# Designs tried in a protein design chat: miniprotein binders against Uncharacterized lipoprotein syc1174_c. Part 3

Target 1, 342 residues: Uncharacterized lipoprotein syc1174_c, of Synechococcus sp. (p08452)
Amino acid sequence: CAVGGYAGDALPLARAIASVSDRLITHPNVMNGASLYWPLPNVAYVEGYALDRFAAGDWQLQPVHCNRIGLLLDAAIEPELRIRHQQVAEAAQATLGLSVTAAVITDAPLGVTLRQADSGSTWGTIDRPDSLLRAADQLLKAGCEAIAVIARFPDDPGAIALQDYRQGQGVDPLAGAEAVISHLIVREFQVPCAHAPALQPLPLDASISPRSAAEELGHTFLPCVLAGLSRAPRYRSATESIAESIRPESVDVVIAPETAIGGPGILHWAARGIPILAVAENRSTLDLRPVDLGVPVQHLQTHLEAVGWLAAYKAGLDPAALSPGDRRLSYLNHSVQQATSG

## First folded at step 20 (miniprotein; from ND4 with D37R)

Design NE3
Fold by OpenDDE base, look of step 20:
Structure NE3 (fold): chain B 342 residues (1-342), chain A 88 residues (1-88)
Amino acid sequence: as target 1 above (342 residues)
Amino acid sequence: EESLEELKKLAEEIAKKLAEELAKELGVKVEVEVFVRGDRIFILIYVTVDGKRKLYFIVVVADDPEKLAEEIKMFIEELLKELKEELE
């Protein structure tokens, strides 16, 4: 199994990795393409807190045929926009055969606010986190097995941040709050959860980055979330006897951006002796923090190199055999003078 | 340069200390949670007033301990200001 997607890898990358892996375990952000989704049967859709608990060995992942999805709607969503999300859920049931079994509107507006600091840090609030948790509890008591959350986000989190994001240069200002929302539910209930923001349609911008263009398609981000959650593995305690569960011991390799190296999840994998592929994504080495994980890390420049590495590994090769250069056999008991070929 | 785990621990220490000071000053209950996703540190501050819990958070791409400390400090100061205004 491969684990990837610690920092928002794209769906094309997930598709490539999945093609050269028996299984890919990855974060929702990798699979979420707003109105664009691509079903991958060997991909496990796992929320970030659950990935950390999995890496730590506290949780195991139970593969499922399908989940009963509960739709959790923020009371702050306008009636028309709520109907659009309902229609997406109904269409997903009717057209995709997904199990969306119940919906709940929060007992109070969640009150999500966002702002960006001059430093680039994102600040936010959730006014009613307990309302979120109560709504999730209702869905779970009704027999839902995964939670799709739709929170009402500010339509203008800051003109500059939104513009920079639309130009593919900025951090998604919503991604922070989305991660917090899913985190709250997964931490509390130990169930698969993903978020789709409720936003008013943005004005047409012909200059939008192709990377962000998928978010301009349709009226909601919900389709990809429902697709992901429909087959998301369930989270079980590591001490439970679960047949055919995914355990940390089944992980063969971890792929992460080099900037994510040294995070808690990566450190857990390093402590297990799992090979780590650190991808620089064409960033200069000067921009990278030197992190010693105490284990060998493969530093790669591109995701394509990571896919190549995985393909070689899957083929039973030493991936280094595909790299230029001659590797000579080293003897443990003989100092073979490397004949310097002059 | 500090690792993300080291920066996370630092963030926890700073945020807890400042949140305790905030809690004492305002007479409110404060809980702090810190986690990492990708290259970002998430600092969550739960404030409970009269049984209502509200969540404040900051998401920081931290590359430097001093910068991280400054960001957390600024965040807590702004939170303190907001909470004072709400409690008046």
Scores: ipSAE 0.791, ipTM 0.930, lowest interface PAE 0.4, mean pLDDT 85
Fold by ESMFold2, look of step 20:
Structure NE3 (fold): chain B 342 residues (1-342), chain A 88 residues (1-88)
Amino acid sequence: as target 1 above (342 residues)
Amino acid sequence: EESLEELKKLAEEIAKKLAEELAKELGVKVEVEVFVRGDRIFILIYVTVDGKRKLYFIVVVADDPEKLAEEIKMFIEELLKELKEELE
């Protein structure tokens, strides 16, 4: 299987990779409203903390038919906005056949705040992280197997940063806080989790970036989260005996942007001798020095090359055969080796 | 060499040191967690006051160790200021 999502894989890429893979493991931020119309049945969404535990060999992944999803709603959500999210979740059940079996409102407002520092970094606060965790615990005790968190985010968490992102520039100012929220739940409870922010409807923007608009396509951010969680594999300790488990040893290829190479998860994959496809396409101006991974990283210019690499691999070919140029034999005999390898 | 793992380790060292100084100055309990997502470093600081825990965090795009250290210092200095005002 293939592992991606270390740095914002796009949905069209995920579709292409899935078409040439038995299974694709990727982070939930790949989902957007368009996925509601073209499902990806062999894509498994795994939260980032869980991806790290999987790469390290601490966890294995249990495939599922569907998860019983619990909704965790921030007490800070205004009644009218809460009704909107309730209706969206019920509509997702009715139209996508999802199982959303319980909902809970946190016992205190979570108090999510966000701001952009002068440096451009995102700063944030969650005033009551334990209220979040208590609500998650209630859902799990009610039999839920995956958690969708809906937290009240500031409507304008840095107007310039949000406007820049909607115009296709800069970073998503919400993505960091969403990752923190899902991280807290997965670290504490070891269950699939994703976050959909509760915001008032964003103003119409005639010049919105199409990629940013795709995040808004699902009426709110919630339907895409629910679709991803519905079949998200469950996280199990590596010591459990589970038939047909997905284990790190079954991963054939890892795809990541060049800017993410050298992260903890990638280093575990490299140590296993698994091909690492480092794609430059996600890189713009970052100057990152090479790192020693212990296995040669396959540097590719585009994600299209990664899809071709996978297609060759799935066909039982050496993907190097698709590249131009000759491959020379490497003799182990010293004198001949000097003629061919020196 | 400035791998993401090396930058993460540096962030952990700096954040733990500065958060411990903050905890001593204010008489509060702190806990630090650092993790990486893609090319971003997340620094989480839990502050407990009177048995209630709050979470403060910063998300930094990792590009060099000196900028990373300065960003962490600025974040914790602002956190200290906010906590002093809150405790007043």
Scores: ipSAE 0.793, ipTM 0.935, lowest interface PAE 0.4, mean pLDDT 80
Fold by ESMFold2, fold request of step 23:
Structure NE3 (fold): chain B 342 residues (1-342), chain A 88 residues (1-88)
Amino acid sequence: as target 1 above (342 residues)
Amino acid sequence: EESLEELKKLAEEIAKKLAEELAKELGVKVEVEVFVRGDRIFILIYVTVDGKRKLYFIVVVADDPEKLAEEIKMFIEELLKELKEELE
């Protein structure tokens, strides 16, 4: 199967890769953050901590038909916003056939803060990570198998960065805190987890990028989070015997941005001798020095080339045959004369 | 240029050193966790005061070890300043 989701939030790309793969394992940010969800039956949504543990060989993934989802609601959410998220969850259950079996409000406000430093780095706090974990534990003891966290985020986290993101520039200013929250839950409890921030509706702006508009359409981020969690595979210890599990040994190819190929997860895949497709996507590769991976990394300029690579591989071709240039034989003999008429 | 894994190790070393100095100065317990997602390094600092744990974090796009070190230093210096005010 193919592993992606080391960066990017690109549902069309995930759909294209899935169409040329038996299975795609992908990170939440590829599948979340859009108000629209298109079912992808061969895609397994896996949180970033879990993806690292899978790459390391510590965990295997158990496919599921439908997780029992628990809602973890920040006590800081205003009553109107809380009711809106409750209605969305009930609507998603009714219209998408999801199972949302319990909800809990944290015993203290989580106290999420965010700011952008002058350097461009994101600084943040979570005042009560203990309250987050206690709420998650209650949901699990009630029989939930996956957790959707809804935390109250500041409405204006670095207003210029948010406006740039809405216009298609820069990065999602909320993504850092979302990753921290899901990391805490998955590290502690080893269950699928994703985050949908609670915000007041953003003002209308006809000029925002279509991708940003998709995230804003529902007044909440929750619908795609629930859809992704409903079929997210369960995280199991690699030592368990599970007949139809996805194991790291079954991964045939890894796709990642060139800026990410030196990271800990990628290094584990390289150590297994798995092809690494490093996609530049018109970015400079001078920012990072790749670590020697022990296998040739395939450097590609676009994600479209990665789709083509997979299509050739699935067809039983050597994908190098699709690259420009001639492929010449190398003789092992010390000296070879070409006998053109012999 | 350093690899992401080497920059992650550098971040962990710097953050642990500075957080331990902060813990000693303030008489609090600290714990440091560093992880990578994509091309971003996450540095998490847990501060425990009177048995209550609070989390502070910084997210850095790492491309320069000296710049990374300075980002972490500035973050922890501001954290120290804020915690001094809260403890008083």
Scores: ipSAE 0.791, ipTM 0.936, lowest interface PAE 0.5, mean pLDDT 80
Fold by OpenDDE base, fold request of step 23:
Structure NE3 (fold): chain B 342 residues (1-342), chain A 88 residues (1-88)
Amino acid sequence: as target 1 above (342 residues)
Amino acid sequence: EESLEELKKLAEEIAKKLAEELAKELGVKVEVEVFVRGDRIFILIYVTVDGKRKLYFIVVVADDPEKLAEEIKMFIEELLKELKEELE
């Protein structure tokens, strides 16, 4: 049973799902939510564009023992901060046995800028996207099989947004730019890619949320990124004959936030007739727009319910058997006339 | 209420139209890419000036088509302003 996961930063959730599934395919954001990494042998770390191409049936996922990781450093990173990232990568090689085989500094500063609009939308720029792509190309030509990107982000993407994020109420203002950076590389080169931002250490804030605190533990997300990339399946065209590849047909269940239902990736899974679990995450379902996917969607309130559902499913149970209520058989060929007991 | 796919299509339509208008006004090359991640619509506008490509993007939580349209409009208007200032 392969489970597709589209949840946000939820390492505990990923661990729980992985424990009740044969394989979890999940986006980097689920795994990279902290400097805290947990090795999960049955988790496939797959970038969002690759997930869409996989769902569409364009790509297949090739499991690997280990990837040679290329370290792509933004030229905008200060020399001291660059050395820190290098040391983290070297430590990951020494302690985790990861293969970081090459490093490159971009030929120009990537020039990442971020701002938040009053509406809450995130605006950004990448001044030199082609510099990013050239650096990735160099690493790939050197025999790297996955790319870890470290871009220099603004230290203050917006005081309010950062504060809200630190309080666990906001959206990570960096997540948009990170997704774009990874997307650019994966789209162009069809290789595993993840991003770790280069930020100056934030001032100590005792009020930081436990979630955000995990991101501030250590100097960078790079250890987690490297750990994920080291075992990330490679992306291959669906037309290639590859032994032991993961194909869309191997996916048994998709889990997504309720708010993500109706997205293109989910629609591809729905079109394949794969069960979709929509998790509301304790949000009021009243604010959720009904989306007709043309297939039954299981609406769940909590991640715990999703884990329970998966456990039941793996056990060969109808998960609805664990829900209160009597299920009556509907006869397709007989109208059960309710005998009105007179 | 529109699905994320419908909102994505709307975003693509609006962004392409406005980016083409911008391109015509400024004499630059633009390319638009739209994709969805989670509940967010990503609108990427690649602007090429004198052979240099720069990426501008907006990330919008896709909850309302009118809001989405306005967000894209505001984004393109600001982009137009910034590019005019850069080209002067």
Scores: ipSAE 0.779, ipTM 0.937, lowest interface PAE 0.4, mean pLDDT 84

Design NE3
Fold by ESMFold2, look of step 22:
Structure NE3 (fold): chain B 342 residues (1-342), chain A 88 residues (1-88)
Amino acid sequence: as target 1 above (342 residues)
Amino acid sequence: EESLEELKKLAEEIAKKLAEELAKELGVKVEVEVFVRGDRIFILIYVTVDGKRKLYFIVVVADDPEKLAEEIKMFIEELLKELKEELE
């Protein structure tokens, strides 16, 4: 079965879900630096805009063996840091068998800025989105099939929020800008895209959470990003006739946080009658009620329950059979159903 | 409480209205895009001055329409202030 998701979880959960699925379709923030140590051959990265187009039936997904990857480097990156990222990409190509075939430096600094409002909202700017898009276009014209963006982010975006994230509290302050950057490219060019920020090394912090530490030990996300892009399926218009295509009709189950089930993509899946597993574990301060989607949503408390649901489903069981309670037959013959015990 | 899709539509209406007012006051071109990822609402405002296009964005965590509207209003008011200074 094919499983779709709209919010990323840790790599151990992705591995567990993949073990009970024929294919898992997810986006890059599920695939952290640990993916280099634990490859997942049946997991495919799909960017969030592309996931929504897929859910809507506007796009289909074409599996690939290996994408030719282009590097898009922000002109704002300091020369020494740029060389480090170039070396990492060349090393990843040599050691992982990836194809990184071209690089471009933007014609102007992208000018990424970030700050956090008291409410927890993130405000940001990109001074030159046109420069970003021109660089992407150059890579595509050179024959690249997927784009890795390396943009210079502020080293201390919202210091309180960054410190909270490093200690396992709150959300990644960089995630908003990363999502915007990949969104711009995928919307404009319909190609796989992911982002690896260019940051100076952060100071040591013994209290850092294990998930944050895994990211910081790499100094850069780039090898993980490249590995994910190498296998990312291509985005094709639904009107094209393509052999071996993944179409929305082939998706058997969708897993999403309960806080996200009212979103546009999920509504498309619900309209198709596809089982939606809503998991409470990723509860945020946004308290959204379950929405009447016109089909039953299966509410689960933990991701472990989602894995169990999928295991039963793949075994050919109705997952409801593992729950307590009786299920009774209904006769279509009205007179039989109305008979009474006398 | 409103669904995430209903909040997204509200954000689109508010952001487009306020960005149009900003565009008229400053004599600049604006475009608005809103999308959802997970439980977050992304509001993108493109501002074009003399052929140079900049992107301003806010990522909102809100569960009611009043808070969402206030967040968007504060964001666009600050954007207006910054753009007035730059243009003068």
Scores: ipSAE 0.772, ipTM 0.930, lowest interface PAE 0.5, mean pLDDT 77
Fold by OpenDDE base, fold request of step 23:
Structure NE3 (fold): chain B 342 residues (1-342), chain A 88 residues (1-88)
Amino acid sequence: as target 1 above (342 residues)
Amino acid sequence: EESLEELKKLAEEIAKKLAEELAKELGVKVEVEVFVRGDRIFILIYVTVDGKRKLYFIVVVADDPEKLAEEIKMFIEELLKELKEELE
């Protein structure tokens, strides 16, 4: 039983799902807890563009023992901060046995900027996207199989969005730019890629949420990114003959937030007739858009219900058997129902 | 209410149209890409000026097509302003 996951930063949920599934395929953001990582051997760490191409049937996932990781460093990173990232990568090699085989500094500063619009949308720029791509190409030519990107992000602690995020509210303003950076590389080169921002240490905030605090325990997100990339499946075209590849036909269930239902990835799974679990995550029903996917969707209120559903399903049970209430047979023809009430 | 796929298509249509108008006005090359991650729509605009390609992007949580259209419009209007200032 393979499970597709489209949740946000939800490492505890991913761990729970992974325990009740043979394999979990999920986006990096679900697994990224900065310096806090939990190795899950049955989790496939797959970037969002690759997930879409996988769901569409364009790509297949090749499980690996390990990847040779290339470290891509933004030229905008200060020399001291660069050394810290290098030391983290070297420590990951020495202590975790990860293969970080090459490093490249971009030929120009990437020039990442972020701002929030008055509408609540996040705007960003990458001044030198071609510099990013050239650096990735150099690493791949050197024999790297996955790319860890470290871009220099603005340190502006005054961004209301960053404060809201630290309070466990809103959307991580960095998550947009991170998704774009990883997307650029995966789209261009068809290789596993993840991003860790280069940030200066933030001032101590006693009000920080436990979730956000995990991101600040280390100087970088790089340890988690490297651990994920080390075992990330490689991306192959669906037409290639790859032994023991993961294909979309092997996916038994998809789990997504209710708010993500109706997205392109979910629509591809729906078109394949794959069961979809939509989790409301304690959101108001008023915020939920009813989407008809043309297939049955199981609407669940909590992640715990989703885990329970998966456990029942894996056991070969109808998950409805765990729900309270008497399951009565409904007859398709009215003539037989009248005979049992007499 | 429109699905995320429908909103994505709307975003793509609006962004391409407005980016093409911007490209004509400024004499620059523009490429538009739109994708969805979770409940967020990403609109990427690649602008090439004097052989230098720069990426501009907006990330929108869209629940309303009118709001989405307005957000994209505001983004491209600001982009147009910034590019005019850079080209002067």
Scores: ipSAE 0.781, ipTM 0.937, lowest interface PAE 0.4, mean pLDDT 84
Fold by ESMFold2, fold request of step 23:
Structure NE3 (fold): chain B 342 residues (1-342), chain A 88 residues (1-88)
Amino acid sequence: as target 1 above (342 residues)
Amino acid sequence: EESLEELKKLAEEIAKKLAEELAKELGVKVEVEVFVRGDRIFILIYVTVDGKRKLYFIVVVADDPEKLAEEIKMFIEELLKELKEELE
């Protein structure tokens, strides 16, 4: 399960949730560059494929102290841009104490393309997915335990969609391809993986959303990706004997957007009988009823309510006690009499 | 009302059927993978020509089965057209 579609929205929420949790398991894209100034020691970053395998009970998570990170750089990256990313990674290692132990350039340009259909769907290609996988294999054979992918993305993959996103409207047009890239690596190699796109700086725009501006000011989010990967738990088969493992049975609460309820990962959590907090984003109290997917969920209107729910839960309270109104008992042995004689 | 899991299974069925028809028409090898992230359905189609594998994908914001089927059909029809031109 992951939260966020904007770089600037993730850190305040993640910090608030982490403060009322023993451990937070979340997707690496939730954090942004500001996360470097506000460390979150109880957050475990887990890629989406791995999160699904964990929810299904196929994988367990092994906490780590510090991963040896490999950089996987797309051959399509221009030399100047590649040097920028190399310098960022070396600086992150020096200033944050991270371990970036190897780098590889793919043996062919990956050929990432994106376009937006009129329906709002994203179409894309990766010309050389096996070049990506061969590069990942080299890093793993060199002893890396987590992979940061830096792929060359089109600078303007859908001008209208990108402009809408910069104004705080719509969805990040790059997120789909990033999810595909990390999915390929985690499915193939079972290792933590996150992506930081290689883009040229975008033109100045006075009307840019503050959240979008956080992404553009640094030219790259590689440092926060590296910080997240440094402590990302290792993915292990559920059948392995591992001394200090995080297993799905230890998850107490799942938080997801209402629009994501009913996905295969969420259904696995619901089947385990743990609370599912479905958060409506940008809705009024009376706008819409949640879709009935047969999943037992707690519907909340805001992420602030989710934080409050967790705080009550951690305090040992039934969070329903904080809601207005009374809760009434139902007798299991109550008989109902009805007058049925004519 | 369809769950995302039900829509995912529908997408798998539709994409696999249409991709197999594409593979038969063009004489190429095809593999289909579908997964869900958030409210989005990812449909991945791998096409192998002369031992080189290329990935084509569509990300659909799924809200009903008819729209989902139409988007998959349009995507695969355009893929067929593109591959015909490349193989010439």
Scores: ipSAE 0.795, ipTM 0.937, lowest interface PAE 0.4, mean pLDDT 78
Fold by OpenDDE base, fold request of step 23:
Structure NE3 (fold): chain B 342 residues (1-342), chain A 88 residues (1-88)
Amino acid sequence: as target 1 above (342 residues)
Amino acid sequence: EESLEELKKLAEEIAKKLAEELAKELGVKVEVEVFVRGDRIFILIYVTVDGKRKLYFIVVVADDPEKLAEEIKMFIEELLKELKEELE
């Protein structure tokens, strides 16, 4: 079992890892980057808070056949845009066989705001976080097992943040707010949760990055979110006796960006003695902070090298056998004198 | 250079201290939560005024301790200003 998706992972990378692994555990953000649905049967969709609790050994993951999904809609969503999201959910139920069992509109507008600070950090507000939690509670009481959230985000095409997002550059303010929304629900209720923003169709931008263009191909990310949530493992306390559960001991390897090394989740895996693959993503090693995790870390330059490492490991090979260089046997009791070629 | 975990702990300490000062000055209830996702530190400040809880958050790419401390300080100073204007 491989764990990935701590940052920057894209659908192509998830597909590559999933093809060379028995199971991939990954964060929702890996799958949210495209309206393009690609079924990955051996991927476990796990929110970041749940992934940290799993790494810590507090939670275990229960594989499911299908979750009953609740649709949580922000009251700030315009009636036409709400109907579009409802139609997408109904289409996903009809065509993909997903179980969307209930919908709730929040009792008040969530009031999401986003801005970029002069420092480059992203600032945001949620005016009514308790309205979010009340709506989630209603869905769970109705028997939902996973929650898809649709919050109304600001449609300011003039916002530097949205332009930077479309350019695939800078801090993604939307991803920040999405992480906060999902975190609030998972922390409170211990259920699978993912977010799809409600955005108005943006004007055609010919300068849009290929990554961001995949997000614009659909009116919403909701199909991908629903598909991920449909098969997302449920979260259980580690003390519960659950048949066929995924436990931290089932994790063979962790893949993370070099910049994410030293985070709480990675430290928990390191403490368990699990191999960590640190991917530099073609960043200069001079720009990378040396982090000592107290365990051996494999520092790799590219995601392709990480996939190669996984393939070798799955084949029962020492991945170091594929690295350049001759391994010579060292005898514990004899110094091998190099026979001088006469 | 400090680890991401050490930077998280520093962020928690600074944010809690400054939020407590804000709470005393304004007579409001504040709660602080900090978590890490990837290479980003999330600082959440819950402010309760007249029984209504509102969430303010900052997302920071953690470069160094000094920059992190400055960004948190600027965020809370702006929050203090906004809350004063709302309470007037």
Scores: ipSAE 0.789, ipTM 0.938, lowest interface PAE 0.4, mean pLDDT 84

